VH-VL binders against NAD kinase (nadK). Designs and how they scored, part 118

Target 1, 268 residues: NAD kinase (nadK), of Syntrophomonas wolfei subsp. wolfei (q0aze0)
Amino acid sequence: MKIILVNNRFKENTEKKAQEIAGQLSALNVEVIIDNGLDEPYAGTVDFIMVLGGDGTMLRAARRYGQRAIPVLGVNMGTVGFLSNIEINELAEYLPLILREEYSLEARMMLEVAVFQQQSLLTRVFCLNELLLRSNSPRMLSFALEISGQKLEPYRGDGLIVSTTTGSTAYSLSAGGPIADPQLDAFIVTPVASHIINKRPLVVSPEREISLHLLEEREAIIGIDGQIKMDFGAENRVLIKRAPHPLLMVNLKAKPFFTSIDRSLQRQ

## First folded at step 7 (VH-VL)

Design D73 (from e7 with heavy chain Y104F S105D G106S S107L L109Y A110Y I113Y; framework fv_oberotatug)
Fold by ESMFold2-Fast, scan of step 7:
Structure D73 (fold): chain C 268 residues (1-268), chain A 124 residues (1-124), chain B 107 residues (1-107)
Amino acid sequence: as target 1 above (268 residues)
Amino acid sequence: EVQLVESGGGLVKPGGSLRLSCAASGFTFSNAWMSWVRQAPGKGLEWVGRIKSKIDGGTTDYAAPVQGRFTISRDDSKNTLYLQMNSLKTEDTAVYYCTTHPRFDSLYYYFDYWGQGTLVTVSS
Amino acid sequence: DVQMTQSPSSLSASVGDRVTITCRASQSISRYLSWYQQRPGKAPNLLIYAASNLQSGVPSRFSGSGSGTDFTLTISTLQPEDFATYYCQQSYSIPWTFGQGTKVEIK
């Protein structure tokens, strides 16, 4: 068995813990590749991806490896989040199930984000939560939204979020979007502080293609999962589609989504 | 460089009146939304009221404690903001700051520039 | 009115420490939140607007996060000039309201 162990290189003690776990796995004849984010993603064949950290580390792992159809397990190391399945102190208990492939997989849709400058593809990235178009200054944006070639009336405001159902509890929630069952596949299109009173969040088929471009010159950015920032100007266009492959998340124990989100909203 | 200079503060008896001025420079005053924020000695910040640019209607808004007693006005030809304070109470004692909202086309209103403040003491 | 509550009301920290100040709104205010610094005897200075946008000229050691009802201001490595009182302010609805302030005392 070959496992990629993804950790957060900037968290104190995380690399030491990753090395300890890698040693324990090696003793069980598991080949371990450590990915601390410094290099390009491991290009070889692997059987499993284990993510040590919080939701942020999981989002990074999803962008790096989510399109490979490899099981990905989130192992929480202290901060409770939505994307981990087990705690680090439970790993030894569940490890035999991992090695015997005695777990279920939950498919989570991902976004494919392609940013163009005129006709040229500048970049293509995948993400698990959302794309955010936002003003990079206090000035409002005027922008065009097209859904599967259907041109909507222009938007005016601070921006727009195009989210997966997994991302419904992230930035989209803060902007007034609905809480969505992550078992569903859909895009959630949530305006950020729209000046047009009747612009509401939209829930659309994941087979739709969504495009965005600015209608006037402004400082704007495209944000990916709250972790990647790209400048976005009037000469740019972004195309958002369902990614070719979902992220395959490992379920070793039941995590009740609705009671978890309800508890989280009471704390926040 | 943006500069705001408040003046007109001083000692006044309860029931009295006082007019504060704020001289602005370094930006296009006529486009700016302006506010007054006060701070009682040793206490936190409290918004008093605002005035929009004339192009945006020149309307005013006030916090409940000063509504009906205070009036905000502006003279764009002099780049000056005013706060007329009437029927002053001891609880109006504070340092009064003028502040700007020069990015009036933003949905996120914030106070991006502040004057040094002028002290108003209401004492019998 | 939207009520803003900061915690802690005061804290003591050493130069080089990471300082975290939280601000809670009585209702969801999306990202309509700004952070201000007031040094002793000086006027307030804008640090962050729209919850996470750093004002021009403000050192990168300051950062903001949060949305909805819970917001955080972080100073990654406290400097001597950061001895000050910090205020959050909601700009979701009039009247604009400030938190009660958090005083940062350098040990």
Scores: ipSAE 0.000, ipTM 0.344, lowest interface PAE 28.8, mean pLDDT 87

Design D74 (from e7 with heavy chain H101V P102G S107Y Y108D L109W; framework fv_oberotatug)
Fold by ESMFold2-Fast, scan of step 7:
Structure D74 (fold): chain C 268 residues (1-268), chain A 124 residues (1-124), chain B 107 residues (1-107)
Amino acid sequence: as target 1 above (268 residues)
Amino acid sequence: EVQLVESGGGLVKPGGSLRLSCAASGFTFSNAWMSWVRQAPGKGLEWVGRIKSKIDGGTTDYAAPVQGRFTISRDDSKNTLYLQMNSLKTEDTAVYYCTTVGRYSGYDWAFDIWGQGTLVTVSS
Amino acid sequence: DVQMTQSPSSLSASVGDRVTITCRASQSISRYLSWYQQRPGKAPNLLIYAASNLQSGVPSRFSGSGSGTDFTLTISTLQPEDFATYYCQQSYSIPWTFGQGTKVEIK
């Protein structure tokens, strides 16, 4: 069995813990690849991915490996989040179940984001939470939204979020979007500080294509999962569709979504 | 309404075969792990085997007494679970229940939804 | 195989009584334990999962506790519909195994 350990090298004590876990797995005849984010993603076949960290580390793992249909387990290292399933001090208890494949999988849809300059593809990335289009200056953006060939009235404001259902509790929520069951497949399109037009969040079939471009030359950026930033100008277009494969998340422990979000909203 | 309905039970001679069916309604059958549990007359519950959903690999596991003789399969287009029983023994006499298996966590692996059961009697 | 042993095998009780049933695993199963109720002539129904979590729709008089090898099901105030056989079941290791059952009978 071959496992990738994904960690954040820049977090305190995480590199040491990753090495300890790698040693334990090697003693059980498991091959271990450590991915601390500095190198290219591991290109070989693997059986399981273990993410050591918080939601940010899971988002990075999803972008690097989420399209390979490999089980991914989030192991919390200190900060409670929505994407981890077990705590680090529980790993020894669950390890026999992991090695025997005694767990269930939950499919989480991902976005495929393609950025063009005129007709040329500049980049293609995948993400678990959202794409954000936002102004990089005090000036409002004027931009066009197209859904499966349907051209909507122009948007004016600070930007727009196109989110997965998993991302419904991330930036989309703070911008006024709905909370969605992450087991549903849908795009959530949430405007950011729309100034004059009465624009509402949209819940859209994941089979549709979403296209965005600027109507005026502005300083704007595209953000992916809050971790990748790209300049976006009037010469650029972005195309968003459902990624070919969902992220396969491992469930070893009960952490029901609705009671978790309910507690978060009551304490907020 | 969420429901499981077993059928196909009856009297069969030792060495014979039977196929049990379980019709599911009211939930997304294709996403569910399914299991068979049996109960001999006046005795306790005994797990027979399980089948995972296609997303989880569609694999099967069996209890030792039935390994090699029983086969679990599913037809997601018909929302139906099957148990093919071959080389039946008198010890296989029992009420057979189909059940769902909770999928969200190892801790939630429990038999949440049960059918009413179908009786299989193996005698000469 | 993990062997599950229940105690007692049967008990007699009256409506209003507190009833306690125990379940012991032959090896540690963490919290991978469920409790089921089976009324005479009926299919079993799930009461408790993950040792202590009450299934939706199950009355609050039922509670579960324990971890590792020793587990307990408690019925705080026995009702007429609670006269039934109760089973524990482990899902830590294949094959999944049940206890032999505890019959709760009217006194």
Scores: ipSAE 0.000, ipTM 0.509, lowest interface PAE 10.8, mean pLDDT 88

Design D75 (from e7 with heavy chain H101Y P102R R103H L109F A110H I113Y; framework fv_oberotatug)
Fold by ESMFold2-Fast, scan of step 7:
Structure D75 (fold): chain C 268 residues (1-268), chain A 124 residues (1-124), chain B 107 residues (1-107)
Amino acid sequence: as target 1 above (268 residues)
Amino acid sequence: EVQLVESGGGLVKPGGSLRLSCAASGFTFSNAWMSWVRQAPGKGLEWVGRIKSKIDGGTTDYAAPVQGRFTISRDDSKNTLYLQMNSLKTEDTAVYYCTTYRHYSGSYFHFDYWGQGTLVTVSS
Amino acid sequence: DVQMTQSPSSLSASVGDRVTITCRASQSISRYLSWYQQRPGKAPNLLIYAASNLQSGVPSRFSGSGSGTDFTLTISTLQPEDFATYYCQQSYSIPWTFGQGTKVEIK
């Protein structure tokens, strides 16, 4: 069995934990590859991915490996998050189940984001939470949204979020979007500070294709999972669709999504 | 309320075939891992095989005595589990139970719910 | 294959007795062991999973303990409905294997 250990080398003590876990796995005749984010993603065949850290580390793992149909387990290193399934101090208890492949998989849809300049593809990226289009200056944007060829009335405001259901509790929530069951597949389209009173969040089929472009020259950016940023101008167009493969998240214990989000919303 | 109802049992001659069905209700069948367990008259329990949910790979595993002769399948649109039994032997005579192995994410691997069983008799 | 051996194969007891059934695995199975009860003419039902976790709805007089190779099911105060056959089962490695069963009979 071959396992990738994904860690964030810049976080306190995660490097030491990754080495300890690699030693434990090697003692059980498991081949271990450590991915600390510095090199290109491992291109060979692997059986399992273990993510050591918080939600940010999981988002990076999803972008690097999420399209390969490999089981991905989030192991929390002490901070509270939505994308981890077990705590680091529980790993020894669950390791036999991992090695026997005795676990459930939960499919989480991902976005495929293609950014064009004129007719040329500039980049194609995958993400687990959301794409954000926002103004990069005090001036509001004027932009066009098309959903499966249906042209909506122009938007005016600070921007727009196109989110997965997994991303419904991330930036989309802060912008007034709904909380969605992450087991449901849907796009959530949430306006950011719209100056048009009747622009509401939309929940649409994941089979739809969403396109965005500016209607006038402005300084804007495209943000991906809060981790990648790129300039966006009137010569650019972005296409968003469901990624070919979902992220396969490992469930070793029940994760109480609704009680967790309810508790977080009651915090002062 | 979780219910599992087996059907399709009966008398069959050695070398014959039977298909057992298990109708499931009261839980999300498509998420569940399912197993067949049998019990020969007056004997103990013997695991036959299992099938994982489609999302978890949809793979099957079998006990050695039935490997190559029995096939487990599922139809999630009908909430039904199947056991296709070929090349039946007198040693296959048993009550066959449909069991749920994992009916929700994060549960331990154990046989949570059982059907009432269906009798298969292999005799000349 | 992991072989599961139960002891005793049968026992006689009276209502109110403390009953202990043991199960031994041929190799270490950690805590991946479940206990089932089968009343005469009925399907089995789950009592305990992961060696010591009581299934929802099962009376607290049932308890399980053990790890590795040796496991115990205890019924602290036997009731009339507890006269049944009990099976242990390992879920450590495929194929899943059951013990031969322990029949709890009335004295």
Scores: ipSAE 0.012, ipTM 0.548, lowest interface PAE 8.3, mean pLDDT 88

Design D76 (framework fv_oberotatug)
Fold by ESMFold2-Fast, scan of step 7:
Structure D76 (fold): chain C 268 residues (1-268), chain A 126 residues (1-126), chain B 107 residues (1-107)
Amino acid sequence: as target 1 above (268 residues)
Amino acid sequence: EVQLVESGGGLVKPGGSLRLSCAASGFTFSNAWMSWVRQAPGKGLEWVGRIKSKIDGGTTDYAAPVQGRFTISRDDSKNTLYLQMNSLKTEDTAVYYCTTHLRYFGSGSYLAFDIWGQGTLVTVSS
Amino acid sequence: DVQMTQSPSSLSASVGDRVTITCRASQSISRYLSWYQQRPGKAPNLLIYAASNLQSGVPSRFSGSGSGTDFTLTISTLQPEDFATYYCQQSYSIPWTFGQGTKVEIK
């Protein structure tokens, strides 16, 4: 069995723990590849991905490996989050189940984001939570939204979020979007501080294609999962689709989504 | 109403073949991991093999005595589990039960057999 | 293979008795052990999973304990419907294996 251990190089405690776990797995004849996020993703075949850290580390792992149809387990290192399944102090108890492949998988949709400059593809990225288009200055944006060839009336405001159902509790929630069951496949399109009061969040089929472009030259950026930022100008266009493969998340124990989100909102 | 109903058992000569079926109802069969467990007359329980759900890989595992002779398959459109038994031996004489796997940590880990059919008898003799 | 050995192979008891059945694994299986009840001519029924968790619908007189290699099933106050054969089963390692069974019969 070959396992990728994903950690955060800039978190010293996580790096040390990753080395300890790698040693334990190696003693059990498991081949371990450590991925700290700085090098290119491991290109070889692997059987399992273990993510050590919080939701941010899981989002990075999903972008790097989520399209390969490999089981991915989130192991929490002490910070409360939505994407981890077990705590680090529980790993020893669950390790036999991991090695025996005695676990269920939960499919989570992902976005495919393609950014164009004029007619040329500039970049293609996958993400688990959302794409955010936002102004990088005090001036509001004027932009066009098209859904499966249907051109909507122009938007004016600070930006727009196109989110997966998993991302419904991230930036989309802060902008007034609905909380969605992550078992559902849908795009959630949420305006950010729209000047036009009748612009509401939209919940649309994941089979639809969404495109965005600026109608006026402004300082704007595209943000992906809150981790990747790109300049976005009037010469740019972004196309958003459902990614070809969902992220396959490992369930070793029940994660009560609705009670977890309810408690989180009450404490905030 | 949750139930499993086995069929296809009977008398067969050594070296022969039989195919057992298990019809499932009252739960989402396509999400379930399924096993076959057998019991020789007057003896204890013996696990034969299992098949995972398609989302969990759809893979099969077998006990050594049946490896290479028995094949487990499923048809999710018909809510049916199958056991194809080839090169049967007198030692294969038993009541065959189909069973579902219980998820211990909610819907996560599979650790026990929670739903059982009533069994179908396979007799291998001359 | 992980070998499961039950003790005793059979016992005689009266209604109202406390009955204890032991199961020993040939190697550590953590808490990956289940207990089943089989009445004569019937299919097995799950009683206990993960060593100590009572299956829904099973009477509270049944309890399980143990970890590692030694496990116990206890019936605190035996009822007429409890005269049956009991099996332990490990799910730690493939192939999954059962104990040989303990027959609880009327005294």
Scores: ipSAE 0.062, ipTM 0.630, lowest interface PAE 6.3, mean pLDDT 88

Design E57 (framework fv_ixekizumab)
Fold by ESMFold2-Fast, scan of step 7:
Structure E57 (fold): chain C 268 residues (1-268), chain A 123 residues (1-123), chain B 112 residues (1-112)
Amino acid sequence: as target 1 above (268 residues)
Amino acid sequence: QVQLVQSGAEVKKPGSSVKVSCKASGGTFSSYAIHWVRQAPGQGLEWMGVIIPILGTADYNQRFKGRVTITADESTSTAYMELSSLRSEDTAVYYCARDKSYRSSGHYGMDVWGQGTLVTVSS
Amino acid sequence: DIVMTQTPLSLSVTPGQPASISCRSSQSLLHSSGFNYLHWYLQKPGQSPQLLIYLGSNRASGVPDRFSGSGSGTDFTLKISRVEAEDVGVYYCMQALQTPLTFGQGTKLEIK
């Protein structure tokens, strides 16, 4: 059995914990690859991915490995988050089930984001939470949104979020979007500080294609999962669709999503 | 609503092999584990194995290991169970059944069943 | 292999009366997650099996309220509060804690 351990080298104590876990797995005759985010993704075949850390580390793992249809387990290192399934102090208890492949999988849709310059593909990235289009200056953006070829009335404001249901509790929530059951596949389209009073969040079939382009030359940025930033100008177009494969998240322990989010919202 | 439709009844000679198909209609085929269960005439249910398409893995009852192969073709939304070196004791109705959990590992209960395929092994 | 034992192997019930079927496993089916990996199926005459109860006590979609599952570890019970004519068939428990998945022998329910 071959496992990738994903961690953040620069967070205190996470690398040391990753080495401890790697030693435990090696003692059980498991081959371990450590991915601390600094190198290229491991190119070989693996059976399982353990993510040691918070939601940010899981988002990175999803972008790097999510399209390979490999089980991914989020192991929380003592921070609050929505993408981990078990706590680090529970790992020893669940490790025998992991090694025997005795767990269920929860599929989480991902976005495929393709950025074009005119008709030329500049980049293609995958993400678990959202794409954000935003102004990179004090000036409002004017931009066009098309959904499966249907041209909506132009948007005017600070930007737009196109989110998965998993991302509904991330930046989309902060911008006024709905809380969505992550078991559903849908795009959530949430305006950011729209100047147009009646622009509301949209919930759109995941079979649709969403495209965005600027109507005026502005300094704008495309953001991916809050971690990747790309310049976006009037010569650019972005196409968003459902990624070919969902992220396969390991479920070893029941986590009641709605009561968890309700408690989190009441505490803030 | 997902429906599983199996291939028709077969009569086979001892020592031959049989390949039963199970086609899923409606819903995402690769999102579910597909089990194979057989029932000899007047007898109870016996689990043969499972294919988990999203993991590319199959698991088998050791009683059948070496004789049974379970595969899946996502392009046609079809699972297959092939049983080789047939014996008279293999005469049974063979069922395919979907595990109820989306992207399941196969442990959560079989909520959708095929209609069954009668395989008769006779000389 | 985990061995599943059902009792009784057959029972006859007057319509409207309750029925109870027991299932015992050779090994605990209680997982550290808190779930019991024990499911109940009904096979009506001439039909494919259908799921009644999953993970010990959860009713499957479309299953009437008169069916309930209980138990934990090695001892499980399926209860029908008021038996109806449509409930005739063979009831099977199945463990899904580990492969191979194993079924009980079946309990045949008949109406008097």
Scores: ipSAE 0.000, ipTM 0.387, lowest interface PAE 19.4, mean pLDDT 85

Design E58 (from t18 with heavy chain G99A T101S Y102F S105G S106T G107Y; framework fv_ixekizumab)
Fold by ESMFold2-Fast, scan of step 7:
Structure E58 (fold): chain C 268 residues (1-268), chain A 122 residues (1-122), chain B 112 residues (1-112)
Amino acid sequence: as target 1 above (268 residues)
Amino acid sequence: QVQLVQSGAEVKKPGSSVKVSCKASGGTFSSYAIHWVRQAPGQGLEWMGVIIPILGTADYNQRFKGRVTITADESTSTAYMELSSLRSEDTAVYYCARAHSFKTGTYYFDYWGQGTLVTVSS
Amino acid sequence: DIVMTQTPLSLSVTPGQPASISCRSSQSLLHSSGFNYLHWYLQKPGQSPQLLIYLGSNRASGVPDRFSGSGSGTDFTLKISRVEAEDVGVYYCMQALQTPLTFGQGTKLEIK
């Protein structure tokens, strides 16, 4: 068995814990590859991916490995988040089930984001939560949104978020988007500080293709999962569609999504 | 035209609690995280915590663990910071500041409140 | 906690001359996304702090082009190409890689 152990090297004690877990797995005849985010993703065959950290570490793992149809387990290291399934102090209890493949998998859709400069593809990236288009200057953006060939009236404001249902509790929520059951497949399109007061978030089929481009020369950026940033100008366009493969998340323990989000939204 | 307006100065006795308010105007309150930062006289800046209003979630500096509570009321676009068990060393100017989103890397404070002086004296 | 160290702690500059402030972090602020989660603020006497530079090198809205930020990983620099009287105050760097968010000690800029 070969396991990739993904960690955040910038968290105190995370590197030590990763080494400790790697030692325990090796003692059980498991080959361990450590991914701390600095090198290229491991290109070989692997059986399982274990993510040690918070949501940010899981988002990185999803971008690097999410398209390979490999089971991914989120192990929480004491951070607040929605993408982990078990806590680090529970790992020893669940390890035998992992090694015997005694778990279920939950499929989470991902976005495929392709950025063009005129007709040339600049980059293609995958993400679990969202793409954010935003202004990088004091001036509002004016931009075109097209959904499966249907051109909407121009948007004017600070930007737009195109989110998965998993991403509904991330940037989209902060911008006024709906909370979505992460087991549903859909794109959530949420305006950011729109000049047009009646612009509403849209929930659209994941089979739709979404296209964005600027209508005026402005300084803008696109952000992917809050981690990758790319300059975006009037000569650029972005195409967003469902990624070929979902992220396969390991479910070892019932995770009460609705109870957790309900508690988070209650006034204290 | 975004503005954060804080409540007025307070003088408190040791052992009491203080609750400072921060009212946001001119922007979409739910689109931003509200942070609290304090500054003791003649000293530097110290981060206390953050609230994400739409989600109702808060995160705190462990140094204030058990003493600080940050809340938000979206109906009035107001965030609150309550600090209990006050000590003389809690005398400081308390600032609220907004960040564009709740992702840690985007926690840069584009607008700040005017500050609230809290004096703790016996 | 990540420790932020600024040098110098104070700086006196003749108007029109350049100024440079250094900020060092106890661990790398370069995230796997390629961003440095390092921001710079200015606190003028009697005022709230104001944002100057975010994500290492991006000027905030309304900030003059005489201000620039550079650096990566653990070493960052704020430069003022031509200091003006209104630039007087205390400059702070802040890391936002992880909570708790931490600030440098501050660098006081004074005019000669």
Scores: ipSAE 0.000, ipTM 0.383, lowest interface PAE 19.5, mean pLDDT 85

Design E59 (from t18 with heavy chain G99S Y102W K103R T104D S105T F109P; framework fv_ixekizumab)
Fold by ESMFold2-Fast, scan of step 7:
Structure E59 (fold): chain C 268 residues (1-268), chain A 122 residues (1-122), chain B 112 residues (1-112)
Amino acid sequence: as target 1 above (268 residues)
Amino acid sequence: QVQLVQSGAEVKKPGSSVKVSCKASGGTFSSYAIHWVRQAPGQGLEWMGVIIPILGTADYNQRFKGRVTITADESTSTAYMELSSLRSEDTAVYYCARSHTWRDTSGYPDYWGQGTLVTVSS
Amino acid sequence: DIVMTQTPLSLSVTPGQPASISCRSSQSLLHSSGFNYLHWYLQKPGQSPQLLIYLGSNRASGVPDRFSGSGSGTDFTLKISRVEAEDVGVYYCMQALQTPLTFGQGTKLEIK
């Protein structure tokens, strides 16, 4: 059995804990690869991915490995989040179940983001939460949104978010988007500070293709899960669709999504 | 490269109107806005307004509202500024300038035409 | 309207010496995006204005690095580290935060 341990390179405590866990797994004849984010993703065969950290670390793991159809377990290191299933102090209790594959899986849709310059593909990135288009200057953006060949009226504002249902509680929520059941597959399209008062968040089929391009030569950026930033100009276009494979998230214990989000919102 | 070429100098009578043209080359005409700025002899720069070709709308400095009309013809990539009810105080060099944005706000002129002298005299 | 005030209105400089021009706005030009909507233009004698500095501190294409812009909010400065003869003209600051776009009165730079 080969397991990847994904940890946060900027947290010394998580690095030490990853090494301790790797030692424990090696003692059980499990081959361990530690991914702290500094190197390229491990390209070899892998049976399981264990993410040690908060939601940010899970987003990185999903981007790096989510398309490989490998079970991914989020292990919280002390900060409560939406993408972790168990706490680090529970790991020893659940480890035998992991090794015997006695767990359930939940499929979470991902986005495929393809950025073009004219007709040339510049990059393709996968993400779990969202793509953010935003201005990189004090000028508001003017941009075109097309959904499966249907051209909407131009958007004017600070930007746009195209989110998965998993991402509904991330940037989309902050921009006024709806809270979505993560068991649903859908794109949520949320305007950021639109100057057109009737531009509302859209919930669209995950079979739709979404394209964006600037209507004005403007300095803008696209952000992926809050972790990757790319320049975006009028010569660029982005195509967003459902990724070929969902992220396979491991459930070892029940996590009540709606109760958790309700408490989080009331605390705010 | 973006270039703006304006029509030639005009001499007008008080009470008449003048229409100055600004032909753009380079870039996509609809992707930017064209501002009009005037400069009276020995004076500073005064913004008159802007045409937003992609929207077909114009925004004006309140001082000129009612007297100035800015239009655009996308087929010829040409913007026009017409100023009516001319007074001697309207004697100035009139500049067109391209903004880096198609919007009426937050834009700034980055490429300027050569200017058109309009003299209002009896 | 936002009022733009420049000081000085006239400046005489020996070639190779530095020059500094100040611009004050009647309200903050700092947008929620974190950028200042303040730009600097140079109008050489008999010519159209040309862009020198945009968004407070960014040099326009082709502008020598002896030109620099600084400031935030309501107070901005244009500096020329070593004035050359070709720098003679009238310098204008301009705000683009809201319409109408407004210019300062202009600062005439002359060579001694």
Scores: ipSAE 0.000, ipTM 0.363, lowest interface PAE 21.9, mean pLDDT 85

